# VH-VL binders against q96il0, part 1

Every score and structure here is a prediction.

Target 1, 167 residues: q96il0
Amino acid sequence: APERGAERRDTAPSGVSRFCPPRKSCHDWIGPPDKYSNLRPVHFYIPENESPLEQKLRKLRQETQEWNQQFWANQNLTFSKEKEEFIHSRLKTKGLGLRTESGQKATLNAEEMADFYKEFLSKNFQKHMYYNRDWYKRNFAITFFMGKVALERIWNKLKQKQKKRSN
Structure headers, positions and changes below count from the first letter of each chain, unless a header shows other numbers; antibody chains are not in Kabat numbers.
ipSAE, averaged over its two directions, is called F for ESMFold2-Fast, E for ESMFold2 and O for OpenDDE. V2 adds 0.75 times the mean of E and O to 0.25 times the DockQ between the complexes of E and O.
[cut] marks letters that were taken out.

## First folded at step 1 (VH-VL; framework fv_cixutumumab)

Design C01
Fold by ESMFold2-Fast, scan of step 1:
Structure C01 (fold): chain C 167 residues (1-167), chain A 122 residues (1-122), chain B 108 residues (1-108)
Amino acid sequence: as target 1 above (167 residues)
Amino acid sequence: EVQLVQSGAEVKKPGSSVKVSCKASGGTFSSYAISWVRQAPGQGLEWMGGIIPIFGTANYAQKFQGRVTITADKSTSTAYMELSSLRSEDTAVYYCARDEGYSYDLYYMDVWGKGTTVTVSS
Amino acid sequence: SSELTQDPAVSVALGQTVRITCQGDSLRSYYATWYQQKPGQAPILVIYGENNRPSGIPDRFSGSSSGNTASLTITGAQAEDEADYYCNSRDSSGNHLVFGGGTKLTVL
């Protein structure tokens, strides 16, 4: 079951990337930040001779990217919603309207906004803690597979060197 | 109501620098971002860059990187835009505008200054 | 260089509907914001976040988007709507804001 992250929204049919990749390249391409997560997605280069282990690493990195995009898209939406609710609540408590007489958006002072940020961070502390834990787990797995890929490449290099010396 | 008050018109020589100020009055300066937008005579709008005072982070359009510096002084609720190595093509009206430029918010400019005319001539 | 493309001019008869378009690849990822500018004045925010109107902006103004195109629609144009209209969004890198070239609306 695929996870529905921000990068899957408005994706072209048949899994076509939302990116407009550069002319044929042999390296990864970095796209613009997603409008919801504000994170830059990576279009991974796929070599024609990709090993099963290299494919597993690439898929793990892609899955981690989707997870990260989803987390921050949801976090950003939650922050924006709660910020607006906080501002509206405080303005109502003061007997003020949501907009000034000139039609501009009414605002709170820096001290009141600081209170919102403190409360938001406190309320979301455990959520961010679990995010960090999962982020470390994912990075550990990625590092582990990167090590395995490196060892595979070293072994293949030694194997090819030995084979050529035999001729 | 929240207003952005800009410094007065300036006439500068090629190769010099100009520093335009934008003072926020009637509102909370550090709760939003400030963008700088210019418009040459008879031409369209061009975004130069912006700053998010609460984070202290400035961001510049590629065309102006290396020539523009945007700063903010929270104690005086004033943002500044300094443009160096002036050319005749820099003759324009320079606007500051308040926007919600936080990574969590929508990016839009809801309050604009009246503009500062900068003329670059020999 | 321009990353967002607008037609330079468009005309509409009083009371009729007009659609002003903005095209660019970045619009697939980012909402367009629309500004109105009258001669000698600073721009005014008309639409943000695709189709949100600030207080004081008449309900005849609306926004929409599809693919790489964003549109500003004025249903029942009035004489005071005559102005230049600019779209604004993020560039292809997502780090910078970019304006379209502007569309001059003439109300006949």
Scores: ipSAE 0.000, ipTM 0.464, lowest interface PAE 16.5, mean pLDDT 78

Design C02
Fold by ESMFold2-Fast, scan of step 1:
Structure C02 (fold): chain C 167 residues (1-167), chain A 119 residues (1-119), chain B 108 residues (1-108)
Amino acid sequence: as target 1 above (167 residues)
Amino acid sequence: EVQLVQSGAEVKKPGSSVKVSCKASGGTFSSYAISWVRQAPGQGLEWMGGIIPIFGTANYAQKFQGRVTITADKSTSTAYMELSSLRSEDTAVYYCAREDWGSYYMDVWGKGTTVTVSS
Amino acid sequence: SSELTQDPAVSVALGQTVRITCQGDSLRSYYATWYQQKPGQAPILVIYGENNRPSGIPDRFSGSSSGNTASLTITGAQAEDEADYYCNSRDSSGYHLVFGGGTKLTVL
């Protein structure tokens, strides 16, 4: 006989299958906004009787979330870095210090920052176009699989009702 | 069942261009993205780019950006990959593959088109 | 140098278990997809989205991932499993696909 204590391995991501929201409800859990992406992560609950189709939908949603989180974390960090570099460069050109007498960071007004925003958007136009394309592609696929899962659940429910009526 | 049928082998001179076709059957053309992947003799697989035919949007690997153009013709259910400024190192088998939406995996592949670049 | 690294060759005895690995920073954000290629043939999808099998792929094939590493495991290798195996994922930008260098599996 096999010895007890051999760990059963499942395909669930680490921690996800054991995570339930507070109050002992078992459904997807929405976390606080990520520090860098400023997006709220979803921790997907993995039911014991997950169908292969439901697993595909969940994994597609997980992959989309990870892709989206990484994109916005990188975009926000790049924006912040380039913005600081632009402000420092402009303040140096004007002969101004980087901090006010109160110790606050010196800033440029909205009109002065308009050049930076226009340049940043222009430089990142292609990157955002690719992001939008992939975002629409992923949302279409998720919607398609959601529809397939819904049809599967309707079919299974119909089968259950037929079986219950025979009893 | 779904098939991708590619055009026949090509022999090209350095500096010329080649255009490989990929004809989809079984209703795959409008519902999926088409990716292009090449493989030089004895070497590994290399992704070149892909297109979503219903939107007409294409994306290219950085190595090929500026030399590759991927297009689609909905009337013939055919995707095309055109590679310009050919060099001897472009000698390879070129595959088209159906990319499943939102998952970034290629589930159906063409048989490949051999392109030889020589003087 | 590719963004995804694979050992170029691995051997396994008939009926034994083999694990093929793929490493890259993008694997922290994206699951690996695995393709099998036999000489003179186009690649075949064997695993996608970490551990999903297409119809027709035997259950001896499985996938796993941890950190920056993805693995393809073949439990009870058969002679017909002798092939080149490629991992595939998104690059660090998330906009392009990148293949590993491939692993040649020899079934002894």
Scores: ipSAE 0.000, ipTM 0.475, lowest interface PAE 15.1, mean pLDDT 79

Design C05
Fold by ESMFold2-Fast, scan of step 1:
Structure C05 (fold): chain C 167 residues (1-167), chain A 122 residues (1-122), chain B 108 residues (1-108)
Amino acid sequence: as target 1 above (167 residues)
Amino acid sequence: EVQLVQSGAEVKKPGSSVKVSCKASGGTFSSYAISWVRQAPGQGLEWMGGIIPILGIANYAQKFQGRVTITADKSTSTAYMELSSLRSEDTAVYYCARDQEYLPYSYGMDVWGKGTTVTVSS
Amino acid sequence: SSELTQDPAVSVALGQTVRITCQGDSLRSYYATWYQQKPGQAPILVIYGDNNRPSGIPDRFSGSSSGNTASLTITGAQAEDEADYYCNSRDSSGNHYVFGGGTKLTVL
């Protein structure tokens, strides 16, 4: 029978791990790497006086993080499973079992695995190209809105200083 | 112990669609893939497709591509198989089964639902 | 059409050994899995990965695979072993499951 890994805990509807940042935080908080994507999730702080523009930026960053987490969780799982199938196919062709005498998973040598890596990268080239395109598009949008928020905050600080000076 | 509970028998007209449910109880729903296998009266087993609920990734047998849709709802731990454009040849018992692996590899389907009878008659 | 071929029926005397075979080119590359099905019941997994027995399956059940042929062997057949047996593996692409046509075992 195949060995079962550790049971999944703290799994979100999207299939990525969730975490709880410290209470009463006044800034964004970074958690441990997700089990499937191997990316660190960020919890975004919601200011008491969040503007519509700040909310739009925060939601865009949250949505981009979720998209990124889902992509890499899916890619890593697909890689792992296709790798196992490749190994099984080659072991069966050689007349070898799934386990070694010591009970460890049977593996292939580096030369044999190089063939798998080349095929995997080749067939996923278009998928990775679309990912890179979308990743840049999302980051350009985030940068643009970060600039807008920065301008809004500067304007608000200037207004506050003028009011303080006037009174 | 994980059990798979399927929806009740259906009688459908030719050209209609049927949607069969498979609810997992006990264990971790997201740790397994769910396959759908049918069996016409007096005939053998036929794999239709499977899904990895956590990722929403479905894979279909060539014969059923375009007619079958397999989905999962993680909040209710339920997988669904919808078959459209029904013909009399679709009369069968439809089983859901838990795969040992996340993708539908040939390691074995170790837990099976009791089956849902779908009859297509005019 | 089926990519995996099984004989439709086989018989064995009580206490004797029977071998059920499954043939297909995909078995050269992919592992065989075997299921037992009794009338009115869902299938039961009896062998996976060519020769691995799940917990709860009697040790009289064993599997093997060589070339394009996989085999399920029952050593010392019992009356309760009377059932349909299906082999299962992958198609030539490796992406889909394919079942054999099934073999009806009669225990005499």
Scores: ipSAE 0.000, ipTM 0.460, lowest interface PAE 15.0, mean pLDDT 79

Design C07
Fold by ESMFold2-Fast, scan of step 1:
Structure C07 (fold): chain C 167 residues (1-167), chain A 119 residues (1-119), chain B 108 residues (1-108)
Amino acid sequence: as target 1 above (167 residues)
Amino acid sequence: EVQLVQSGAEVKKPGSSVKVSCKASGGTFSSYAISWVRQAPGQGLEWMGGIIPIFGTANYAQKFQGRVTITADKSTSTAYMELSSLRSEDTAVYYCATDLYGEWYMDVWGKGTTVTVSS
Amino acid sequence: SSELTQDPAVSVALGQTVRITCQGDSLRSYYATWYQQKPGQAPILVIYGKNNRPSGIPDRFSGSSSGNTASLTITGAQAEDEADYYCNSRDSSGDHYVFGGGTKLTVL
């Protein structure tokens, strides 16, 4: 267990960064890929007269986006960290240095890396299963609330038609 | 309207940790983010990080990454900022402030909590 | 990320106009927000976005921006306006807040 690895773990961010476009926009905005999750975030426009139902839908979509970004940021960090530790451990076991003759980072062959990938996938199977379950649950909820907002908008259009007729 | 009430002043020894609370009242707690900003004596304002309570997701300034933890308890409408491994340089007034997510300005500010780090 | 630069001090005579400036590369992408702080008190939001005032802020306060520069203007300065003024924006990544160093306004 290298102390260097522990120190780097303590300083490395495992969470998701905040994002936001310039305030000049009046529409939803799609940003650049997040530094840690590599997912493109959507910044949601908040209208002045947002209904409580529209607010609930927006919050659910924002929460789902943050959850998704946090999951993949953590997964990518864990993969990179464990891969580096695995390579270091195997090179140390062989009595090899971490650098080649040209100063490049020493690597393992494809057969040795296959052991790591198999172990990582097996170890993380349950975590990925829970992610998929939660992903379906969140998308179902979003679809349900989208339907409710659509019905609210139809009702409001009908109200506007009636008001126009009474004028 | 929204009002923020912070915990009282604290005196801490170097190497210890401090946890400051910020209780929100009025409005919907989950409708805004909470930021933490500090100010050393005679110095300017410095953003430490923030949290969006509906997500439980926190974001930290690079300088404080690994030493600060920001949390929120929706049941008590209270945000917390914990700073570890205290040094004399951490002596400051610590403020919490609200913003509406996506808007990026700090609307309502707490009165501040003085944290003094001395032996 | 680029820091925001403010002049540390500025003076204005009672009833005259003063402009406090904030400079930084992030201001090309994001509007500046302005806070007023009096001794022993928490900061108060005075301008957000390009030129929006919160309820309760006098109309003598206004904001402007051009290129890498944002300005807070006080038209007809009053004695009660004597305070420190901080500009605030986002860093180059857009993910973090950054503050200017602050400007101390003295009303003569």
Scores: ipSAE 0.000, ipTM 0.450, lowest interface PAE 18.5, mean pLDDT 78

Design C11 (at its last look DockQ between E and O 0.01; V2 from the best seeds 0.00; counts 0 for: pae O 13.9 > 2, placed apart)
Fold by OpenDDE, look of step 2:
Structure C11 (fold): chain C 167 residues (1-167), chain A 125 residues (1-125), chain B 108 residues (1-108)
Amino acid sequence: as target 1 above (167 residues)
Amino acid sequence: EVQLVQSGAEVKKPGSSVKVSCKASGGTFSSYAISWVRQAPGQGLEWMGGIIPIFGTANYAQKFQGRVTITADKSTSTAYMELSSLRSEDTAVYYCARVDEYSGYPLDYYGMDVWGKGTTVTVSS
Amino acid sequence: SSELTQDPAVSVALGQTVRITCQGDSLRSYYATWYQQKPGQAPILVIYGENNRPSGIPDRFSGSSSGNTASLTITGAQAEDEADYYCNSRDSSGNHLVFGGGTKLTVL
């Protein structure tokens, strides 16, 4: 295979969602789908008296979200590029032009595109397996910290009730 | 890095022929095509024709059909362009260029990514 | 006559955006490639396919197409961008390549 020079992998720019929730919001907000990843970003609420444990949970959720956004943005870019290359290659093999007489991009039929999807999935199978493994690890950690935060909140409520009974 | 090294400047009489060479250095022709493009003084670029060395098939622009012959020697990684029945209007810089037409994309998708420095051909009485 | 037509000259102020257009019926069926040429030098490929840049070409160069037209856009023109620009594509037969007449870009 000729070493095609290292095409700079156009990393999808991290689209900072311009969605700003209302300043007085006391809950998490879901933004519109990101243009590259097609994932809806979550704006996490920051309590005024955020505990160190709550802060750790929030940071872990945010990091996991950013990880997901980057993965899918890059995956979608790779998919689009490889799809275009496949179409152009097949059209060439058929002796067809790259555009229609109306100036639109020429396309392949559904059967030919099915071959592309099968090959793409096969080629990216290991990448998806690693993604799934890491996704489960991250979500397990998030769930664990959610449990800890819940226990901390229960304990703090019990202490406040005891103090009110003693006065 | 692949470079295209062209033969030196030529001075020819009207009615004669000129043969310009283009050697790939730093690599082989591989699956690339070699195109020939000329440029008259103060004028634009003009495509003359091209060859795929692996297949030995050449295409010619209609304007030069019957006067131009493009060949390639795979053993020496050298392409040739011969132009016969030279006229004063054939005075130009002649370039060879590489096109990746065998990589799976059509000729119009990939451009000429490597160029020779050009060969000046002067036709004078 | 060239099957691809270009404006013979365009001007752009330093740091501004300029679009060079190529027009021809073959552009409905085939992609355009773009070349930059400076005086006394061989042409350099700047855009291929729909909007691909070779290695070493700045990101301020971009390509687009619409109908029977193709365009090269330079966003934030620099002094070094002053050159002749040529479009290239297949002819109507699809068997030959053809160049536009070229556009001289002046940076002011």
Scores: ipSAE 0.000, ipTM 0.555, lowest interface PAE 13.9, mean pLDDT 85
Fold by ESMFold2-Fast, scan of step 1:
Structure C11 (fold): chain C 167 residues (1-167), chain A 125 residues (1-125), chain B 108 residues (1-108)
Amino acid sequence: as target 1 above (167 residues)
Amino acid sequence: EVQLVQSGAEVKKPGSSVKVSCKASGGTFSSYAISWVRQAPGQGLEWMGGIIPIFGTANYAQKFQGRVTITADKSTSTAYMELSSLRSEDTAVYYCARVDEYSGYPLDYYGMDVWGKGTTVTVSS
Amino acid sequence: SSELTQDPAVSVALGQTVRITCQGDSLRSYYATWYQQKPGQAPILVIYGENNRPSGIPDRFSGSSSGNTASLTITGAQAEDEADYYCNSRDSSGNHLVFGGGTKLTVL
């Protein structure tokens, strides 16, 4: 199990966990879900003969992934913090302790939690709208560069075949 | 426009500690990361560490781990860098700098676009 | 501080083109940013995200990268470009920022 994707204890400067490929791979691989974002990181293979265009695409994909990871890590942490604060506040208002008679964490019923979810979604509407806009912009750019890389590979293959014909 | 205002020059004894402040004005303090960079006389730039206030997470360069502590107070929009067990070779100008984009983007992409003027720390016996 | 390598000094004639390079394996994965520093002043960001200029930076400054090398190019160097230039990126772990050793540019 340790030889599968190893999680690094230290987080990146962005606050997101880093993972290493389990084997010396010539392909991209997918790691376990990140603790905070709950998204699976993709570790990109770097070829020995990577073209400048291929490097540009790979770096764009890596940057987009890190952006996505940081957004959801932040969103999930904020949600968890505000949820606990909401529950704590409501229990205090009711004159109830933070734990039940059995020692478990006290919780609110579904009707009360619905109030929190409505408030959270309303508060974060603009943030999610801008996230979606940027997500589409990034995916358009990635698709565009994937097309350019595909054309480059076709051209190189044709150039190689033409060279063989002339030799 | 965002500005970073640093505390004044310090003269310290070897073995003591120094705490430098960096107050941000303009913009939302939690919307960017703060890095600390030092420069010894006649030497190059050296990254010490940084903090992302919204995550509360500080990260330190290996050389400074155990001696540096970076904190942020969101209520006063102020970041702090404390360096302990001072040596004469810690004599340097200490800069704070922000990364323009809030925690949704990689630190290596956007760079540090706003810098404080620097705080001179002199360690002498 | 050998993680990112820069030549300590380069010179260029007024109006000519100069290329300052930064080399390190982490540059295969991470972007380089470039800073200009004049004596007694804080650094100024001149290039970020490979080849983007902040507002106020002249268009003679450009950036590029290929493999493990990032480059800052000044096309038509001016006297005011005489300064120290530093590259910055992440270390191989991706967890820390590291600066290159700096390149002193002299405009002749």
Scores: ipSAE 0.013, ipTM 0.619, lowest interface PAE 7.8, mean pLDDT 81
Fold by ESMFold2, look of step 2:
Structure C11 (fold): chain C 167 residues (1-167), chain A 125 residues (1-125), chain B 108 residues (1-108)
Amino acid sequence: as target 1 above (167 residues)
Amino acid sequence: EVQLVQSGAEVKKPGSSVKVSCKASGGTFSSYAISWVRQAPGQGLEWMGGIIPIFGTANYAQKFQGRVTITADKSTSTAYMELSSLRSEDTAVYYCARVDEYSGYPLDYYGMDVWGKGTTVTVSS
Amino acid sequence: SSELTQDPAVSVALGQTVRITCQGDSLRSYYATWYQQKPGQAPILVIYGENNRPSGIPDRFSGSSSGNTASLTITGAQAEDEADYYCNSRDSSGNHLVFGGGTKLTVL
């Protein structure tokens, strides 16, 4: 899913402190929003007797989360960077600094900012197309391994049922 | 308080490579712009390149394009600069420096406000 | 040839005013920062955004720009101001940073 454009000011994370999951947890759980991606990371539970297939699924989910976190962190920072570059260029051309006399960040009028937003969307169209393609490929792989894990668990229940009956 | 701690002095032969580390403490490392600047004996400052760790993409001065690799490891708050195909002219002090927080982009407006102590690299004949 | 040009040396009498200049076509489009370096030490940022001082930099340091030229002005020069001074900005492409050649300031 192509979610989250660069959002600022209203969705910022609570701070720079490290997130630490509970020391003992038996479930996947969702942490606070990452400062840069604004996505909440999943902290994956690792069972003591995780099968190789279950491990592969967990690794695929972890890798996909990291990839997704990196993509949106990069997009948010790219948006912020390119916005400030656009404003910087226009203000320097006008002979102005980046701050007003009151210390507030100087800005451009709505027409000038509209030019930036249009240009940014156009430049990033291809990146979002590639993101969507890769997102579907990754989720197909995850779904495939989820199915294999489900079948493995059913088979293990059947083997345990057969063992108890023959014992 | 942000501090940058660099790896120790190195002596290298021509044609080899060197990798200098720069460990940061304080602030949000992943949003720092870390620059690498060198200074040959008796010479001026020379910007080599930089990185913003959250992007993971480095920016290199044209002179060093193809010879320098700048990377960052967010988990250890450490930036690295590797310079390959060393020549005698690469004998210099190599500094890492923080450009004040990523929120201070673009780079020409905000300066390198925290500097490492420098790493002396000597390329022997 | 350097894209940012500085005079290699300037002198000032103690307590007097000196201006160190940095010239380059890119300065029409981009801001300059200024660094002080004393022998055997790492550089220190003294001016950014044309005329902003980081915390700890004396108010005798100021910056300005006009056209293709950025300037660092030291009023009431002190013996401690004797150092090399470098300007820094973007190159002509706008994609990379570049330093000027540096100016050795001698306080007489």
Scores: ipSAE 0.006, ipTM 0.563, lowest interface PAE 9.3, mean pLDDT 81
ESMFold2 (binder alone), look of step 2: mean pLDDT 89; pTM 0.935

